# VH-VL binders against q8ixk2r445to577, part 226

Target 1, 133 residues: q8ixk2r445to577
Amino acid sequence: FFGMLQNKGLTDYCFDYNPPDENQIVGHQVILYLCHGMGQNQFFEYTSQKEIRYNTHQPEGCIAVEAGMDTLIMHLCEETAPENQKFILQEDGSLFHEQSKKCVQAARKESSDSFVPLLRDCTNSDHQKWFFK
Key: E = the ipSAE of ESMFold2; O = the ipSAE of OpenDDE; V2 = 0.75 times the mean of E and O plus 0.25 times the DockQ between their complexes.

## First folded at step 12 (VH-VL)

Design ke12 (framework fv_axatilimab; at its last look DockQ between E and O 0.06; V2 from the best seeds 0.00; counts 0 for: pae E 13.6 > 2, placed apart)
Fold by OpenDDE, look of step 12:
Structure ke12 (fold): chain C 133 residues (1-133), chain A 120 residues (1-120), chain B 107 residues (1-107)
Amino acid sequence: as target 1 above (133 residues)
Amino acid sequence: EVTLKESGPALVKPTQTLTLTCTFSGFSLSTFGMGVGWIRQPPGKALEWLAHIYWDDEKYYNPSLKNRLTISKDTSKNQVVLTMTNMDPVDTATYYCARKLYPGRAFDIWGQGTMVTVSS
Amino acid sequence: DIQMTQSPSSLSASVGDRVTITCLASQGIRYYLAWYQQKPGKAPKLLIYGASKLQSGVPSRFSGSGSGTDYTLTISSLQPEDFATYYCQQHNSYPWTFGGGTKVEIK
């Protein structure tokens, strides 16, 4: 699966990554923003290694969850996907993080007019449902 | 179907506290992502954002007026209240409340506005 | 605070004209930009959100573009009902701020 990763409950919002420096794409938080499909900021791929890749240019970035955190942060992809980069996109649309055993949920970002994907206990909420478009 | 309406005094004396109420219908402030904000506009001047309250009761204020502003909501009554202390003639303006459906979608529905004059 | 500078502050145009209004932010606002139309004695009306998304019910002659700090509202063919004041607003960070406005007048 590839394209814009859109939330079901938070209609018209997609995964979005816009690093301050295009030459240093890691270390920043993935956010949610209005789906627009412009550039590479909203282009993601779910791979056979259970990675969510941010497709721009080499080196490729993969979404990771750092220890003790509930945010999605961009890391470099590795030859073998590390445990903190593995997600399961279920048929029902839930996006499950294997290591934390939590689901990705759309949530409001503090101190900004935006949303972010955060790890939360898994529910049947549409805000935890995602699909590629 | 979605409407907002501002209510409050049309005239306030200097140093007094202004209390405005926004009564809305067609949506609920319990809805995830929903917010209501206050914006004012002095006669013949530009718009100025004052405060915003979200469905989860998180609040934000314009720093230039932060110490004077208080925003609150009563979800069951579909109301948002703004209080502004120590009013001054410079605060004379039309005050609007407006809905923000989701972050990034701006204020899509506005009340008609209520003119507030601060004068002795 | 993020300053929003609109240009021009006013312009005169005729029906059928192409009108362009610019909004310049003092720092990047990442498409968190809305355009409003306001007529005398009325509340602002949302035209564009997310820099380029047309609000439902707004005529297609209105369009928004831009990125970073530079954004533009375009009216492809000005209609009689389009004579009004237009405002941009950023949602990128608090406090949310509006531009100074652009009054579109009849030539």
Scores: ipSAE 0.018, ipTM 0.697, lowest interface PAE 5.0, mean pLDDT 91
Fold by ESMFold2, look of step 12:
Structure ke12 (fold): chain C 133 residues (1-133), chain A 120 residues (1-120), chain B 107 residues (1-107)
Amino acid sequence: as target 1 above (133 residues)
Amino acid sequence: EVTLKESGPALVKPTQTLTLTCTFSGFSLSTFGMGVGWIRQPPGKALEWLAHIYWDDEKYYNPSLKNRLTISKDTSKNQVVLTMTNMDPVDTATYYCARKLYPGRAFDIWGQGTMVTVSS
Amino acid sequence: DIQMTQSPSSLSASVGDRVTITCLASQGIRYYLAWYQQKPGKAPKLLIYGASKLQSGVPSRFSGSGSGTDYTLTISSLQPEDFATYYCQQHNSYPWTFGGGTKVEIK
């Protein structure tokens, strides 16, 4: 799969990555933003290694979750996908993070009007359902 | 099964315009991120990328051949067309079309190629 | 333009040998590198994309590695069907460019 990764419950919101420095893409949080398809910020690849790659730019980034955290952060992709970079996009649309055994959910950022994808206990909520456009 | 096939003249005279058609099946250029490109290879020489067109009609050309190349698509016919003006004997090569899904992937399926000879 | 320099241009090897082919980019390409195999009279076949990712249907004896400007294709144990010409290609920036090729011949 390649495209805009959209949320079913938070209608018209997509994964978005806009690092402040194009040469330093590591370590920033993935956000949710209104889907628009302009530029390269909203295009991701879901790979056979179960990675979610930000590969429209270089260096190529892979979405990861650091130990004890619930936020999705950009790391450099590696030759063999590390366990914290593996997500299963299931047939029902859930996006399961194998290492943590949690699902990606659209959520309001604490003390903010902005939206982010976060790891939460898996439910059947439409805010935990994702698809490529 | 994904296939691409090049068609066009085998012989072109110097200064003439070459028109090549890539007809493909098993995928659609309406698929988000999908693209088709043209690559040539002179006999016994290395590969040279010529042009590329994406599903959203964005087009890219090798600048060494700029002003000679035009690429277009007809999504309903599963075709991509390359036009190359002012042909010269140095343009003698096998011409390939190939599929490339978005910038992060490579040319994963190629046509068989068509040999184009430019001579008087 | 990013120049891709392949080495060696030719090598001789026997079935079972480990073969290494090197591709040097004139600027960093950050893993946006593919390897292709081409047999006489045939179109190129994709082996590796993303510097190290094996294309589906390609045998595991093929592997890719490298970073920055230096990239390597390795064939861990040559088979009779592996005698061919190999090309690297960067797709980091336009124009996309290919290396000059490495012909792997029977010793």
Scores: ipSAE 0.007, ipTM 0.546, lowest interface PAE 13.6, mean pLDDT 87
ESMFold2 (binder alone), look of step 12: mean pLDDT 94; pTM 0.956

Design ke13 (framework fv_axatilimab; at its last look DockQ between E and O 0.77; V2 from the best seeds 0.00; counts 0 for: pae E 4.8 > 2)
Fold by ESMFold2, look of step 12:
Structure ke13 (fold): chain C 133 residues (1-133), chain A 120 residues (1-120), chain B 107 residues (1-107)
Amino acid sequence: as target 1 above (133 residues)
Amino acid sequence: EVTLKESGPALVKPTQTLTLTCTFSGFSLSTFGMGVGWIRQPPGKALEWLAHIYWDDEKYYNPSLKNRLTISKDTSKNQVVLTMTNMDPVDTATYYCAHKLYPGRAFDIWGQGTMVTVSS
Amino acid sequence: DIQMTQSPSSLSASVGDRVTITCLASQDIRYYLAWYQQKPGKAPKLLIYGASKLQSGVPSRFSGSGSGTDYTLTISSLQPEDFATYYCQQHNSYPWTFGGGTKVEIK
């Protein structure tokens, strides 16, 4: 799958990555933005290794969750996907993070008008459902 | 389908407290994402955002008004209330309430506005 | 606070003209920019949100573009009903702020 990764419950919001430094793409948080398709910030690839790749930059970035954290952060992709970079996109649209056994949910960024994808206990909420557009 | 209407006094004396009520229909402020905000416009001047409140009861205020504002909602009555203390003639403006669909979205449907004059 | 500088403050144009209005933010607002149209005595009407997303029911002659700090509203072929004041507004961070407005007068 590739394209814009959109939330079912939070209509018109997509995964977005726009690091402040084009040459330093590692370590920043993935966010949710209005789906617009402008620029290259909203294009992601879901791979056979269960990675979510940001491939508009070389070397390519892969979304990861650090141990004990709930935020989705950009790491460099590796030849063999590390466990913290593996997500299962299920038939019902849920996006399951295998290592933590939690699901990706659209959540309000605290005290802001912004949304971010965060790990939460899995539910059947549409805010935990994702699809490529 | 979505409509909003402002109500409250047209005249207020300096130092008094203004209370404005926004009554709306076509949506519920208990529905995920929904928000209502208040914006004012002095005669012949630009728009100024005042405050808004979301479905989850999070509230945001323009800090330039230094805690003069209080916003609240009554979801059973489909109402949002704005209170503004210590009114001054410079606060003379048309006051609007407006709907927004999600945090981070723009104000998509506005009320007609109500003119509030502050004078001795 | 993010200051929004809108230019020009006024302009005069003929029916059929292409009109552009610019809005400059003091900080990156990352496409969270709205454009409103306001006619005298009326409430503002949302035209564009998210920098380029056309609000439902708004004619396609209106378009928005830009990124970072620089944003533009374009009316491709000005119509008589388009005389109004136009405001930009950033909806990226609090406090939400509006530009000073651009009054478009029909010649």
Scores: ipSAE 0.179, ipTM 0.724, lowest interface PAE 4.8, mean pLDDT 89
Fold by OpenDDE, look of step 12:
Structure ke13 (fold): chain C 133 residues (1-133), chain A 120 residues (1-120), chain B 107 residues (1-107)
Amino acid sequence: as target 1 above (133 residues)
Amino acid sequence: EVTLKESGPALVKPTQTLTLTCTFSGFSLSTFGMGVGWIRQPPGKALEWLAHIYWDDEKYYNPSLKNRLTISKDTSKNQVVLTMTNMDPVDTATYYCAHKLYPGRAFDIWGQGTMVTVSS
Amino acid sequence: DIQMTQSPSSLSASVGDRVTITCLASQDIRYYLAWYQQKPGKAPKLLIYGASKLQSGVPSRFSGSGSGTDYTLTISSLQPEDFATYYCQQHNSYPWTFGGGTKVEIK
């Protein structure tokens, strides 16, 4: 699966990554943004290694969850996907993070009018449902 | 159908406090992503954003007026209240409340607006 | 604060004309740009959000484009009901700010 990764509950919002420096793509938080499909900021791929890859430039970036965190952060992809980069996009649309055993949920960012994907306990909420478009 | 309606005094004296109420229907401020904002427009002039309140009770104010503004909500009554202290004739304007579905989707539904004149 | 500069402040056009209104932000507003139409004595009406997304019920002759700091509202073929004042607004950062408006008048 590839393309824009949209949230079902938070209608018309997609995974978005826009690093301050195009030559330094790691270390920043993945956010949710209005789906616009412009540029490469909203193009993601779900791989056979259970990675969510940000396919813009080499080296490729992969979404990771750092220890003790509930945010999605861009890391470099590795030949063998590390445990903190493994997600399961389930048939029901839930995006499950294997290591934390939590689901990715659309949430409002504090002190902001923006949204971010965060790890939360898995529910049947549409805000935890995702699909590629 | 989403509807909003502003209510409050049409005339306020200088230095007095203006209290406006926005009564809405068709949505709830308990719903994720919902917000209501206040915007004003002096006669013949451009629009000016005043304040915004979200479903989670987070609030934002225009810094130029921040110390004078207070926004609050009563979800059970489907109302948002804006208070503005120390009114001045320069604050004479049509005041609008408006619905904002999600950040980025702007104000999609507006009240009809209420004209507030500040005069001695 | 982010300043929104609309141009022109006013324009005269005829029915059927292509009309273009520009909004320039003082900094990158990352597509958090909306366009409103306002007629005398009425509240603003949302036309475009997210820079290019057409609000439901708005005629397809309206379109929005742009990125970064530069955005444009286009009316492909002006209709009689389109004579009004148009405003842009950024939602990228607080305080949210509006452009000065563009009055579209009958030539």
Scores: ipSAE 0.069, ipTM 0.748, lowest interface PAE 3.2, mean pLDDT 92
ESMFold2 (binder alone), look of step 12: mean pLDDT 92; pTM 0.942

Design ke14 (framework fv_axatilimab; at its last look DockQ between E and O 0.73; V2 from the best seeds 0.00; counts 0 for: pae E 6.0 > 2)
Fold by OpenDDE, look of step 12:
Structure ke14 (fold): chain C 133 residues (1-133), chain A 120 residues (1-120), chain B 107 residues (1-107)
Amino acid sequence: as target 1 above (133 residues)
Amino acid sequence: EVTLKESGPALVKPTQTLTLTCTFSGFSLSTFGMGVGWIRQPPGKALEWLAHIYWDDQKYYNPSLKNRLTISKDTSKNQVVLTMTNMDPVDTATYYCAHKLYPGRAFDIWGQGTMVTVSS
Amino acid sequence: DIQMTQSPSSLSASVGDRVTITCLASQGIRYYLAWYQQKPGKAPKLLIYGASKLQSGVPSRFSGSGSGTDYTLTISSLQPEDFATYYCQQHNSYPWTFGGGTKVEIK
């Protein structure tokens, strides 16, 4: 699966990554923003290694969850996907993080007027359902 | 259809507290993502954001007003209330409340505004 | 605070003209930019959100573009009903701030 990763519960919100420096693509938080499909900021791929890759120039970035965190942070992809980068996109649309055993949920970012994907206990909420568009 | 309407005094004396109520319909502040903001505009001047309240009761204020503002919501009444203390003639303006669908969106529907004059 | 500088503050144009209004933010606002139209005695009307998204019901002659700190509202062919004051607004960071406005007048 590839393309814009859109939330089911929100109208027209997609995974978005826009690092301050295009030459330094890691270390920043993935957010949710209006789906526009412009550039590479909203282009992601779900791989056979259970990675969510941010498709850009090499080196490629993969979404990771750092220890003790509930945010999705961009790391470099590795030849073998590390445990903190493994997600299961289930048939029901839930995006499950294997290591934390939590689901990715659309939530408001506290300090800004924006949404972010956060790890939360898995529910049947449409805000935890995602699909590639 | 989303509608908002501001209500409150048209005239306030200096040092008094202004209380404005925004009554809305067509949406609920119990709905995920919803928000209501207050914006004012002095006659012939630009718009100024005052405060915003989200469905989760998170509140934000314009720091330039030095903690004079308080925003609250009554979801059951579909109302948002703005209080502004220590009013001054410089605060004379049209006050608007406006709907905001989601974080990341803009104020898409506005009330008609209510003119507030601060004068002795 | 993020300062929003609109230019020009006013302009005169004729029906059919292409009109361009610029909004410059004092720092990057990452497309958290909206454009409003306001007519005398009326509340502002949303035209564009997300820098380039056309609000429902707004004529297609309106468009928004830009990135980073520099954003533009364009009216491809000015209509009689378009004479008004336009404002940009950022909501990237609190406090949310508006531009000083651009009054589009009849030439």
Scores: ipSAE 0.737, ipTM 0.911, lowest interface PAE 0.8, mean pLDDT 95
Fold by ESMFold2, look of step 12:
Structure ke14 (fold): chain C 133 residues (1-133), chain A 120 residues (1-120), chain B 107 residues (1-107)
Amino acid sequence: as target 1 above (133 residues)
Amino acid sequence: EVTLKESGPALVKPTQTLTLTCTFSGFSLSTFGMGVGWIRQPPGKALEWLAHIYWDDQKYYNPSLKNRLTISKDTSKNQVVLTMTNMDPVDTATYYCAHKLYPGRAFDIWGQGTMVTVSS
Amino acid sequence: DIQMTQSPSSLSASVGDRVTITCLASQGIRYYLAWYQQKPGKAPKLLIYGASKLQSGVPSRFSGSGSGTDYTLTISSLQPEDFATYYCQQHNSYPWTFGGGTKVEIK
């Protein structure tokens, strides 16, 4: 799949990556922002290795979750996808993180007018449902 | 159709407490994401954000007003209420309430505004 | 607090002109930027949200662009009904703040 990764419950919000320095794409948090379709920071590829790739920049970034954390952070993609970069986009739309056994959920970021994707215990909430458009 | 209307006193004396009510229709503050904010505009001056309340009862205030503000909602009446204590002539302004569809969106529908004059 | 600096504070233009208004944030605001139009005696009207998304019912001659700290509202061909004061507003960080306004006058 390739496109904007949109949340079902939080209407019109998509995965967004906006690093403060265009020359350092590693180590910053993935956020949710209004879907805009303008070919900017919102295009991701879901690969056969179960990666979510940010591939509008070289070298390409892959979304990861560090051990014990619940935040989605950009790492460099590797030849073979590490465990912390593997997500299963299930038939019901849930986005399951294999290593942590948790699902990606749209969550509020305290003290800002924004949302972020975070790992949470899996539920049937539409805030844990995602699709590409 | 979403509409909002501000109501309250047009004239307030210094040191008194101002209570403004925003009465709205066409939406409910129990709907996920929705919020109502208060913005004021002194005559001939720029807009100043005052406070905001969201559907989940989270509340945000402009800290420049030193805790003079309280925002609340009354779901049975489709109202949001702003209280501002210790009014001063510099608080003379048009006060607006405005609808916000959800976090990350802007103020898309505004009330007509209500002019509040603070003087003896 | 994030300060929003609008430029120019006023301008004169003729019908048909291309008008550009700039809004500079004191810190990055990640597209949490709106543009409003206000006519005398009226409430503000939303034009642009998310820095570049056109509000429903707003003519396509209005457009927004920018990123980071620098944002621009453009009116591609000024019309008689566009003479008004324009405000930018950030909502990236509390308190949410407005620019000082740009008054667009007939020349």
Scores: ipSAE 0.069, ipTM 0.698, lowest interface PAE 6.0, mean pLDDT 88
ESMFold2 (binder alone), look of step 12: mean pLDDT 93; pTM 0.954

Design ke15 (framework fv_axatilimab; at its last look DockQ between E and O 0.67; V2 from the best seeds 0.00; counts 0 for: pae E 5.6 > 2)
Fold by ESMFold2, look of step 12:
Structure ke15 (fold): chain C 133 residues (1-133), chain A 120 residues (1-120), chain B 107 residues (1-107)
Amino acid sequence: as target 1 above (133 residues)
Amino acid sequence: EVTLKESGPALVKPTQTLTLTCTFSGFSLSDFGMGVGWIRQPPGKALEWLAHIYWDDEKYYNPSLKNRLTISKDTSKNQVVLTMTNMDPVDTATYYCAHKLYPGRAFDIWGQGTMVTVSS
Amino acid sequence: DIQMTQSPSSLSASVGDRVTITCLASQGIRYHLAWYQQKPGKAPKLLIYGASKLQSGVPSRFSGSGSGTDYTLTISSLQPEDFATYYCQQHNSYPWTFGGGTKVEIK
């Protein structure tokens, strides 16, 4: 799968990555932003290794969740995907993080007018359903 | 069908406190993403945003009004209340409440507005 | 605060004309730009949000475009019901701010 990763419940919001330094993509949080498809910030690839890759720049970034955290952070991709970078995109649209056994959910970023993907206990909520377009 | 209606006094004297109520239907402020804001428009002039409250009770105020504003909600009554202290003739305007779906969106449905005149 | 400068302040046009209204933000607003139509004695009506996304029920002759600080509302073929005042509004960051309006009058 490759394209804009959209949320079913939060209509017209997409995964977005806008690192402050285009040459240093590691360590910043993935956000949700109004889908526009302009620039390169909203294009991701879901790979056979169960990675969500930010393929716009080199070196390639892979979404990870650090131990004990609920935020999606950009790490460098590795030859063999580490466990913290493995997500299962299920047929029902849920995006399951194997290591934490939690699902990715659209959530409000605290005290802001913005949204972020966060790990939460898995539910049937449309806010935990994702698809590529 | 989402509808909103403003209610409150049509005439307020200078220095008094204005209280406006927005009564709405077709959505609940307990529903994820929902928000209600207040916007005013002096006669013949541009729109000015005043305040906003979201489903999660986060509140935002226009800083130009020097914290004269208080916004609150009663989810069980489908109401949002705006209080504005120390009214002045310059505050004469039509006051609107409006619905907003999700933070970061625009005001998609507006009430009819209520004219408030501030005069001795 | 993000200042919104709207141009022109007024214009005269005939039915069938293509009308363009420009909105300039004092800093980038990342496509978070809305357009409203307001007729005398009525509340504003949302036409466009997210710079180019057409609100449900709005005729397709309305379109929005732009990026960064420069945004445009276009009415491709003006209709009699389109004579109104148009406002832009940034919905990127608080405080939400509006342009000064553009009155579209019959020529």
Scores: ipSAE 0.141, ipTM 0.726, lowest interface PAE 5.6, mean pLDDT 88
Fold by OpenDDE, look of step 12:
Structure ke15 (fold): chain C 133 residues (1-133), chain A 120 residues (1-120), chain B 107 residues (1-107)
Amino acid sequence: as target 1 above (133 residues)
Amino acid sequence: EVTLKESGPALVKPTQTLTLTCTFSGFSLSDFGMGVGWIRQPPGKALEWLAHIYWDDEKYYNPSLKNRLTISKDTSKNQVVLTMTNMDPVDTATYYCAHKLYPGRAFDIWGQGTMVTVSS
Amino acid sequence: DIQMTQSPSSLSASVGDRVTITCLASQGIRYHLAWYQQKPGKAPKLLIYGASKLQSGVPSRFSGSGSGTDYTLTISSLQPEDFATYYCQQHNSYPWTFGGGTKVEIK
């Protein structure tokens, strides 16, 4: 699966990543924003290694969850996907993080006019449903 | 379907407090993502954002006026209230309230605006 | 604060003309840019959101483009009802700020 990763519960919101430096793509938080498909900032891929890759030029970035955090942060992809980068995109649209055993949910970003994907207890909420468009 | 209407005094004296009410329909501030903002426009001048309130009661203010502004909501009445203290003739403007569907969106529906004149 | 600079402040055009309005942000606003149309005595009307998304009900002759700090509103063929003042607005960072406006007048 690849393309824009869109939330079912919101109207036209997709995973979005805009690093301040194109040459340093890691270390920043993935957010949600209007699905516009402009540039590479909304192009993601779900791989056979259960990674969510941010598709850009090398090196490639993979979404990770850091210890004790509920935010999705961009890390470098590795030859073997680390445990904190493994997600299961289930048939029902839920995006499950294996290590934390939590689901990715669209939520308000604190102190910001923005939504972000955050790890939350898994529910049947459409805000936890995702699909590639 | 979404409509907003501003109400309040048309004339305020200097140093007095302005209280404006935005009454809306077609949406609820109990709905996830919803927000209402206030924007003003002096005659013949550009627009200026004042404040915003979200469904979860998070509030934001223009720092240039922050100490003078208070925004609140009454979800049961579908109302948002803006208070502005220590009014000055420079605050004379048309005041708008506007709907915002989600964080990250623009103001898609506006009230007609209410003209407020500050004069002794 | 992010400063939004619109250019030109005013322009004269004729029906059928291609009109371009530019909005320059003092820093990157990452497509958090909206365009509004305002006619005398009326409230602003949303035209474009997310830099390039056409608001429902807005004629297709309106379009938005740009990235980073530089954004553009284009009216492909100006119609009589398009003579108005246009504003850009950023909502990337608080405080949200508007451009100075561009008045499109009849030539």
Scores: ipSAE 0.798, ipTM 0.926, lowest interface PAE 0.7, mean pLDDT 95
ESMFold2 (binder alone), look of step 12: mean pLDDT 92; pTM 0.940

